# Miniprotein binders against q9h3h3: the designs that were tried, part 80

Target 1, 235 residues: q9h3h3
Amino acid sequence: EDGFTAEHLAAEAMAADMDPWLVFDARTTPATELDAWLAKYPPSQVTRYGDPGSPNSEPVGWIAVYGQGYSPNSGDVQGLQAAWEALQTSGRPITPGTLRQLAITHHVLSGKWLMHLAPGFKLDHAWAGIARAVVEGQLQVAKVSPRAKEGGRQVICVYTDDFTDRLGVLEADSAIRAAGIKCLLTYKPDVYTYLGIYRANRWHLCPTLYESRFQLGGSARGSRVLDRANNVELT
Key: E = the ipSAE of ESMFold2; O = the ipSAE of OpenDDE; V2 = 0.75 times the mean of E and O plus 0.25 times the DockQ between their complexes.

## First folded at step 7 (miniprotein)

Design ya (at its last look DockQ between E and O 0.60; V2 from the best seeds 0.00; counts 0 for: pae E 1.7 > 1.5)
Fold by OpenDDE base, look of step 7:
Structure ya (fold): chain B 235 residues (1-235), chain A 84 residues (1-84)
Amino acid sequence: as target 1 above (235 residues)
Amino acid sequence: SPERIRYKIEMLLKWAEILLKEAEELFKEGDPEKAKELLEFVLRLLEMAIELAEKLGNEELLKRAEELIERAEELLRKLEELLK
């Protein structure tokens, strides 16, 4: 849809990760300051490159909230990438199982629930709900993309420690739903991001492992979670 | 770690080179506006690479980044001439 190549998306993601982040760290900042911080940096108004009139004057890659239990552990990303390059040169088939094994071997197990929302009140409200859930310890860490010049949808990412832990992934979905989020959610392992596996990749790999749809009157979780690889409902 | 920084630089340079080639192709195909937009992003990636290479003290990676910048700036000059 966006006329950008997979390489462009990979490069943009890396650039955003390397640019300054606006962070609320619940480990060092009192929870009572969250509302003021959210008001100061609403995602719909924070701009990617610090446009005139935005709350930020400098480029911002992400807006993030760290919970009390948050510990950054990215695993051996370098080893993962070296193994990935070697695998590509070997001519061996690349499958979702191959990626899972690479992730396990190199301890790159983090993943995230993704939601895409248009800039505006709904986005800012959704972000506020997620941020509170993180600060309250229901979620560990979340980030939201700043507003792009062209507009378009912004993404909220809610992380889990292990994409192979199905229960942990489902618990995060439940916490997101409890925070009042009703939109479609997709779950993507970080290993796919690190290896540059996006939509329309040359290996025809689906980067999304799970899909969550909100359901009224359903299970205590308030959602239906689909395993995309097996086409099986988990809830 | 120094190894992490090195890896980031190498990835930045890799993406910058790929996207620079794409910008050159867009220019040849007659889409100078899109080429310019992409090129501005390439230059930003290369600036980040230079900053990290300087921090790491790696002259080889710095030189490679500078070579790509020179190539990107040359394309930018051509684009600006066409868009005037």
Scores: ipSAE 0.476, ipTM 0.845, lowest interface PAE 0.9, mean pLDDT 89
Fold by ESMFold2, look of step 7:
Structure ya (fold): chain B 235 residues (1-235), chain A 84 residues (1-84)
Amino acid sequence: as target 1 above (235 residues)
Amino acid sequence: SPERIRYKIEMLLKWAEILLKEAEELFKEGDPEKAKELLEFVLRLLEMAIELAEKLGNEELLKRAEELIERAEELLRKLEELLK
C-alpha cells in the first residue's frame, strides 16, 4: 500500500474521474437543501469504495458542488496535446510563456486552488465553507476527494475559469479565505494537468502558478499571495 | 468524444496489464495478500474498460480486455486457493 508505482497512482486518478460523483448542483437544486446534503456526505466519512458504515454504499470518485454560474468548458484538449508534441520536437524553448500561449490558443484556461487536509473536523468544516461559497455565487465549482481506505490527506479543489485572469484567481483566493480557510493554498492551471507536467518534469517548469498563505491582520483578502513563476508577491 | 473514449480504454488496458504483471510478481515473491488486493483493482480497471468499449461497439478493445480478464482470473484462482 505504500510503494505505489506511478502507474498505480495514475490509474487511481482515472478511476476516480470515472466512478460516480456525489454532486450538489445549485443550477437545479434549491440552496436551502445544501446544509442537509453536507451533513449527509461529509468528506471525512464518504469512503472511496463504499466501506461499511459509510453514507455511501458504492464507490465515489469525487464529491462536488456546482454553482449557479458553472459552465464547464475544457477547451480544445486534443489540439493542445498535438501542439505540445509539435513544440517538443521543434527545438523551440519551452517556458511558462510558451505554455500560457498554448493554453490561450486552445482555450484550455481553467485552473484550481488546492488545499490538503487530514480527515476530520477541519476538513469537513473547510469543505462546508467552500460549498456554501459556491452555492452563494462567490465561487463557481469545487470538489473534494473522498476518504481513502488507507487514510491520508484529502484534497479540496476550487476551480476558476481562466488562470490568465489574475484578478479572478485572486478573487477566488479571497472568497476561500472569507469562508474561514487558513491553510496553505496552491494554484495549478489545468493545462499542466492535461499535458502531464508534474513538479519533477524535464523542463523544470513549476506547475504551481500561485501560492497563498493566510495572513493575520487587517487585509480585506486575508492572505499573502506569491506568484511562483515570477517569484513576486501580489498582495 | 469517440476518440476520447478510445484513449481512456487504451490507458485503462495499458495500466491494467502493467499492474497485472506487478500482481504476478507479488505472487512469485510470496506476498499473496498484496497480490490479491492489486488484482482486485486490476479487475476494476478492466470492468471500466469493458463498459467504455461496449459504448463504442469496439470488438478489438473488448477482446483485449477479455484476454486480460482471463489472465487475471487465472491468477485470482491461484491466490484464492493459496489463501484458503
Scores: ipSAE 0.467, ipTM 0.831, lowest interface PAE 1.7, mean pLDDT 87
ESMFold2 (binder alone), look of step 7: mean pLDDT 88; pTM 0.857

Design yb (at its last look DockQ between E and O 0.55; V2 from the best seeds 0.00; counts 0 for: pae E 3.6 > 1.5)
Fold by OpenDDE base, look of step 7:
Structure yb (fold): chain B 235 residues (1-235), chain A 84 residues (1-84)
Amino acid sequence: as target 1 above (235 residues)
Amino acid sequence: SPERIRYKIEMLLKWAEILLKKAEELFKEGDPEKAKRLLEFVLRLLEMAIELAEKLGNEELLKRAEELIERAEELLRKLEELLK
């Protein structure tokens, strides 16, 4: 995908954050209701704008599941942005280390594993597995994009609290694999999203820190995780 | 929270500005159709920013959004004239 497509998708994702979400909150809703909720709102059928015949009549930005331990904490995003602007004006070099330090300083540490799947049974099945893992406490929070009119791939996002906690990132990968997900996963810190760092950015920063590939008969994790910044396998 | 709303507005404005510049570049490069599609999206982002800025009561962010809208609409008019 060219830089235009990446920027467009990012802006669409941001716009989706503004529309209503379909949420299953395990903190307030019994786990026994999850299957009925999943059946009611399969992500392959939920439409972005509430198309006729869809389960939703109104626009939906995201479908999400919140685990028992989920606590929304975005950190100091405003301070992060101000510091980022000041850094850009300073002419100082911008590196992945710079972004990491900014994220730590402003407590903007969340990140997510991303998977892209075509609409259909595989997507809905993957989402159901992830949703169960969240409700069971193996994962904290996840969301999936609704179906677009163009029928493009949908994205599932599985969050971790701290992208600097390598163990936590790897544990989430393991939980995703345990849920039956076999596709390619990429891990992106939210700080990169907040600062508008996408593919082909002017700083040549890779917005993806980790890549996970499914492995048959491999390690207990069932995947190979690559640190893309250092080009080193972590598993 | 008001802080989250402010952040959303600032991000919308940032993306709108980046994409607007890109639309201008596309226009200069001779791809007016792609520029037009991008501008339509920019305008949607800015409309969302305005709505949130109004909700927040932030006049500064509102003004910035309005300035970007004006710039986007001007480019859109030029594109539409070229595409006739």
Scores: ipSAE 0.371, ipTM 0.756, lowest interface PAE 1.1, mean pLDDT 89
Fold by ESMFold2, look of step 7:
Structure yb (fold): chain B 235 residues (1-235), chain A 84 residues (1-84)
Amino acid sequence: as target 1 above (235 residues)
Amino acid sequence: SPERIRYKIEMLLKWAEILLKKAEELFKEGDPEKAKRLLEFVLRLLEMAIELAEKLGNEELLKRAEELIERAEELLRKLEELLK
């Protein structure tokens, strides 16, 4: 909020990834325990560093739910990162097409729909709906950021397996809307995250591939989805 | 894997050094509250790097992290005195 750089944002994301996560894993935990878990760890009350009065006493980087069918496949992230470093020193252009090529070559194909909500009932309700959709098999995996001390907006991330599979990305949007979520959604391929490329990066790249807006009486799924790279509507 | 852990440590040290230099700039520009907040984050990154480097058993990375910690803590002490 106060003007930190893209480097600071990337470093904080890395730190959150490395801190402990609160995870409900449907592959090892009965679905009947989900409601109690959601009530114990509402994202508006779980704090990033274990503030007094929060349900967590230790730092929490993310709160996550893994679906029964979740099969982790981050691809060749090490090779991706090495190729990225080599590309930067090569003098060759850095473009969205170059990043797409790197992601495909190294099989780093996952991506995520993002939504930003203020702490409170709406956030906790949205998260609960997403978590249920994951456990029921309509979505594969999702996470939500814990509450920051200053009370800024939090983010829910809903993952898809392959950002190049447009149908799969649109199906995830539809499942999110079916959970009752009407706010703006943006879609970011994980390649941008693994390379530390956030908004305001030095290459002026836009990590957002799609935007989804809910419209009453709109498309069959109630969404208008815009492809940001080509300025075309997909729905 | 050990190679993935080594890469994480190197990225933490890279970001810590970049942000330390920015904190030094903020100190010179007369924004000590922002400089202090940034340095506290830098020390968190370095703490993570130390933990991973200890798990990996990598003496060189430990020395690099500890050198940056010393530099960051010296500036933080100056900022804490200034902000009293």
Scores: ipSAE 0.157, ipTM 0.631, lowest interface PAE 3.6, mean pLDDT 86
ESMFold2 (binder alone), look of step 7: mean pLDDT 88; pTM 0.864

Design yc (at its last look DockQ between E and O 0.66; V2 from the best seeds 0.00; counts 0 for: pae E 2.1 > 1.5)
Fold by ESMFold2, look of step 7:
Structure yc (fold): chain B 235 residues (1-235), chain A 84 residues (1-84)
Amino acid sequence: as target 1 above (235 residues)
Amino acid sequence: SPERIRYKIEMLLKWAEILLKEAEELFKEGDPEKAKELLRFVLRLLEMAIRLAEKLGNEELLKRAEELIERAEELLRKLEELLK
């Protein structure tokens, strides 16, 4: 369902945020319960709207794992959105520097590594590895989309606190690779998500800041990370 | 806060109306399967808007949501008849 309008995508995102989430919260749940929870709710079988035969009977917006150190802080999203509207009416140029400054000013600094996988064993295995890494403290928070009725691929999001902290973003990439993830990863700052800026946007902004490709040799869990804005390799 | 809840309701209603108009256009151009799929989503958005508007106690927002629901359900009935 990749061809939908920006309005449809925004509405879907809000609907998913508002529907119940299936959450394993390491801050309040013993780590010994994680394996049973993962087996009960494999993301390839948890359906978006509670289809018959699913482990869930009601809608699920996201499946998430919160690490023991997770402290939610989305920043001043309302102020960010207001400033964005003002900028669009001002006639000033919209550049990646503009988005970076908006994010800093309004403290909307989080971002996420993304991976897209088809439903099935590979997705469930990848999610389990990431969930374990979060509970063990190597990552802080991750979520995975449920299976949509007509959907193709699902997405795993692994969050970082500050997209301007390049070392921290690269450390998260390394932790993802150490969890056994070998597929392509792309990194998107949350400022782009909150402003509804996708690949096909009228400002020609690139919401993908980094790409990470798994690379054999030179590291047991190594990757090649490319800075998309400058077309330069970081690792 | 009540202000955040009102903002969410207003956005849900805005998007539901836009998508409902798209579904009406899909019906007119002869793509009833896509129109029906979109209408089901529109009704989901309106259900969410009603839940929030009831929590807020805002009768004006409830009325707006109910009017959109009636319009969406009318189109859904037409689509169901067309698709038999």
Scores: ipSAE 0.397, ipTM 0.790, lowest interface PAE 2.1, mean pLDDT 86
Fold by OpenDDE base, look of step 7:
Structure yc (fold): chain B 235 residues (1-235), chain A 84 residues (1-84)
Amino acid sequence: as target 1 above (235 residues)
Amino acid sequence: SPERIRYKIEMLLKWAEILLKEAEELFKEGDPEKAKELLRFVLRLLEMAIRLAEKLGNEELLKRAEELIERAEELLRKLEELLK
């Protein structure tokens, strides 16, 4: 992962978004079928390019679960991109506040909690917990990356509608923890993804707004959430 | 929507061009293996762009994609010759 540029990561993300997805849609599929679907497509076995012996014969960009209340809302991503290009050309300083304002202006407000896990039982189990939480209405939508040839870590993304809504972000964290997830979580707005802002980006921007660490015996949320921009604990 | 498809094509072409330049630089810097790896990914992006451009019926975007493919294939030939 350390060998890829921000541009490469952005391009890979776009390619994954454009490849076919394996989707369980709770709006159209009975919840009783979830277990069979999870068994058929465990993320640790689904391969990015449909390798021989994998459950998928064709490339898969993402494995996703849509909740009953899920409604796709990507905002004006094209307008966002144009404004971003204009901003870069202007030579004006680019800050997290700048990105937030761009996101608000263009209604690109979605964000996601991210967890990175090695392929295997722990990943599949975590995904099953998240998928169940989505189908049960505790979460709206989630996706997981398929297995890469190199066997690197896979990522589970759990979305929220508005990264500027701190309460909504925290509620999603709580739901993830309630689903049995104990690993480190980071929260990234989709605007950062659309603009190609990843780790080691040329603007030196932190691509994550929040960090969640599991806490034993702690608050009802079972985690400590840190605002990384301000270095303040929110819980 | 057609607008969304257009946007996707434009972004694919943008990233393909950036990464193609990077591959060219890697080649010049004497890292042909890494250049080749990156170039394979560039070609995948461009294939996706072509499919979408065809679907959209946009000849301009199709032409741009084809031009980048030609450039990528030329680099690939050079890399393959060097790696023999």
Scores: ipSAE 0.422, ipTM 0.818, lowest interface PAE 1.0, mean pLDDT 89
ESMFold2 (binder alone), look of step 7: mean pLDDT 88; pTM 0.858

Design yd (at its last look DockQ between E and O 0.74; V2 from the best seeds 0.00; counts 0 for: pae E 3.7 > 1.5)
Fold by OpenDDE base, look of step 7:
Structure yd (fold): chain B 235 residues (1-235), chain A 84 residues (1-84)
Amino acid sequence: as target 1 above (235 residues)
Amino acid sequence: SPERIRYKIELLLRWAEILLKDAEELFKEGDPEKAKELLEFVLRLLEMAIELAEKLGNEELLKRAEELIERAEELLRKLEELLK
């Protein structure tokens, strides 16, 4: 599975971002229409390229739900990338701290909880729970990848506004758990995506800041969150 | 913003060029099926780059995209000949 270079993954992500999205926008669409929309576009059936018999005839990059409080703010991504190129050219060491400072400087602070699920009922059910949480205002925005031809795992992304706001990241984890999600979650800042930092990158940087594991009978949050950088449990 | 569009085009072209080289290597290594799959993706990236370059009115980026398309199409023709 790891046969794709970081460049392949970056290109695929970019292509998906640029292809048409199926969006439910709670700012403009009544919440009462969510169930019909979810039934029309179940993630397990929506195909990346609009295969025959799929709900979509055209390519779909993502299926997304926008909450009432959602405001797109990507920061200065261009400035970030220019600074990143300059940093690489300088030969200076690149650390997680370096990336954090770049993100702060350029106001590229968004991040996301990620869950990977096989296509099927469990995925669609998980997505429905997340979508409701977004529409109800417990989460701001989420997206799910469409089904690939190979039938590989689909990813649900639940965004937070600031990966440096530990409380906000933990609150989103709690909301995801409250929506009935029990699988492993990983948290990745968007700055890592914009800079093409994926698994097995040449800098040996871990793109995952946090890991959340579901716990029965645990804290009110129902999960254990690990800070991967410091190897410390936060909850 | 125009600047953001320009940057997207530059990234698309960069990825397309890298992936095109990878496709050429796959072809040389005797994996024409994987090379073809990758090449089809490269062509999609380049189509997106062209669309954005046209929208931006940037002739330089457009020309660069067209050059990469020509190279990709030539490789595709070679692959198709081998897969027949």
Scores: ipSAE 0.446, ipTM 0.828, lowest interface PAE 0.9, mean pLDDT 89
Fold by ESMFold2, look of step 7:
Structure yd (fold): chain B 235 residues (1-235), chain A 84 residues (1-84)
Amino acid sequence: as target 1 above (235 residues)
Amino acid sequence: SPERIRYKIELLLRWAEILLKDAEELFKEGDPEKAKELLEFVLRLLEMAIELAEKLGNEELLKRAEELIERAEELLRKLEELLK
């Protein structure tokens, strides 16, 4: 919430990743149990550190839903990280093109649509819609942050398999909009997350690849999607 | 894999060191409340690094984490004296 450095943001994200997660896994849990689970763990009520009065007594890093078709795809993350270390010591310039090439070379192609919402019913309603879309198979994997501090916004992350596959990214955007989500969406390739590169990083890299804006009365998808790298509209 | 776990530990240690320096600067600038909050987060990162390094059995990484903990605890003692 303060003037955090990129390193601070990356460290907070890793700490959350390493704490326990609350997971609904459609691969092992009947879909009929989803509504009860959503009612038990609304993201506006689940606290980051298990505050009194919350449904969780222990820290929670993320609340997540895995779809029936979710197949974990790590790609060559080890090779990616090794190449990143080598690049940093090489003296060669670090650019968005370099990171894209590393991600492609090592097949670390996943990414995620992000939305930021204040704690409350709107957040819980949006999450429930996303979770149902995942269990129904329109989306593969999503997660939402718990309530960290009073008044802080929370984030819903909706994953896709390949940030270079524009059709797949746009299909995920459409599924999000079909769940009734009308806020701004931004898209971040996972390569930035695996390498700990967040906003205000020392290389001035922009982790946002795409932006989606809801357009009232527009196409069936209801979105205008911009490619931030090339300043080109995709829709 | 062990190399992926090692990479996580190295990131945790580098970030903890950077943030510890930031906490030391906040202390010198006369903002002990912010310095203490940041320092508590640094200690949490170091605890995570130690847990992973013990899982790997990596003595070098454990030693790095423990050195940073000692430095962080020294600053914590100074902050607690100021906030009396």
Scores: ipSAE 0.253, ipTM 0.697, lowest interface PAE 3.7, mean pLDDT 87
ESMFold2 (binder alone), look of step 7: mean pLDDT 88; pTM 0.858

Design ye (at its last look DockQ between E and O 0.11; V2 from the best seeds 0.00; counts 0 for: pae E 2.0 > 1.5, placed apart)
Fold by ESMFold2, look of step 7:
Structure ye (fold): chain B 235 residues (1-235), chain A 84 residues (1-84)
Amino acid sequence: as target 1 above (235 residues)
Amino acid sequence: SPELIRRKIEMLLKWAEILLKEAEELFKEGDPEKAKKLLEFVLRLLEMAIELAEKLGNEELLKRAEELIERAEELLRKLEELLK
């Protein structure tokens, strides 16, 4: 049931992608400026549409931090989409394996850890920790949604380069936990978004690949990571 | 700005139509709960597209949005009847 509410937010995310972003880019901005930037643009106060009294006067789709190692590469999205259309008409089975292979073939390998938090100090504190981890090089790129007019939950996305690289995905989870994040994380490959495949889909594909839950004391990494499709613990 | 708004509307309509087709297939396959959930996504996309198209004054985009919302509302009525 909780997975189904995430798809209601997908429409807002799609529209937000097309609006301007507020970006701290470590590739061009000194790390010493990060704390001032975070104080100026807390995600609980940056408004989606530039409300009066906000730090922003114009609409903001996302607030983002790019690490020094960030190299944007979405891969061959157009080729992926064309191959997907052909696959649907071919009569061949559509399975998680065929989606994985399409993503590999077209180099659309990015994915993201997601966390949902209510507006307020907890969100702003979590974002600041993630942003510092990105600038310090433990994470590559992250974004957070701005505050909506109605004040609903906001999302932090922490990207990884290659969802098929399980070690890299788990290392990002560990870096998130080391930043002090204790809430539930879910991991979604970008291939599902580019193909318009959400949890409510006709192929019964599971776009959430992993779940991470904080675990105090039991694990050196500080979390338990579950392969959601196969119900297998990876940690 | 008007060209950016036009591009937004076109992208919203593209995804609304793709997802509406998928919701229609979910209904045919006998999964009305998922179909309704996806349809709520579609209706939010169409709501945003109509608001922008009205502000832009683009009659062609408005007509495309209205045709899709009619299809979406028909499916919604079928789903609500089935799920009551």
Scores: ipSAE 0.499, ipTM 0.792, lowest interface PAE 2.0, mean pLDDT 88
Fold by OpenDDE base, look of step 7:
Structure ye (fold): chain B 235 residues (1-235), chain A 84 residues (1-84)
Amino acid sequence: as target 1 above (235 residues)
Amino acid sequence: SPELIRRKIEMLLKWAEILLKEAEELFKEGDPEKAKKLLEFVLRLLEMAIELAEKLGNEELLKRAEELIERAEELLRKLEELLK
């Protein structure tokens, strides 16, 4: 939420991860049921805490779609967190390089493209496009946050297996653009999420590695991807 | 895994404690509404921690969660009195 600390955002993210999820699993559910599922649970109407009149009566942390090739592999998140605590107590400097090394060591390599959209038709349409891309195998897994009580922006997360695989990250960007999404995208490794590193964190770490801007008539990918750490365009 | 659950509890307690202190500061700074909202979230985190601690059978973590709840509830009472 706006005006709260990075710790509040980390705690909210953790709480959302622990609450029930609405999931469409393409591994077990026919693709032909996707449209009905999307109509039943439009992200703009699904509420975080199951407000009266919402499609959900119980709290929902995330709405997610799993592709056919999706395999949950979070790596050694426990070991990562323990190492992170030890690092904080050591007094050693914490850098993006340090986090990368921790991620590699503990095999916590997943990352996600993020897009923030206001509740409404544009969000639901964007989500439907992403969900279809996941079910069709162009993307592996995606999730969207439910509507907050205050009506703030919702986030769609599109995952990649390895944030260190630049080509995989760029391929996911291309697939998102092919799904019709034109908004700003930012890429964040999951290691930053697991360690509670958000904007304005006390270590002054930028949690975003890449930024994608839509471009008409430009590169074959329809976007410009910026490496934020090096301030270099990758496309 | 039990160890993963333990780590989740520890993280919940850590965030709850940090945010509880922030709520106390917000209260002192004269923003009781924001403090109340934050405190309600703290209580939810602590409830989740208690549920997991009970499931894990970890009395130490349970006790720590209960202590934080007591502190949070005390602040909430003060906030509610001020907001009447």
Scores: ipSAE 0.420, ipTM 0.822, lowest interface PAE 1.0, mean pLDDT 89
ESMFold2 (binder alone), look of step 7: mean pLDDT 88; pTM 0.857

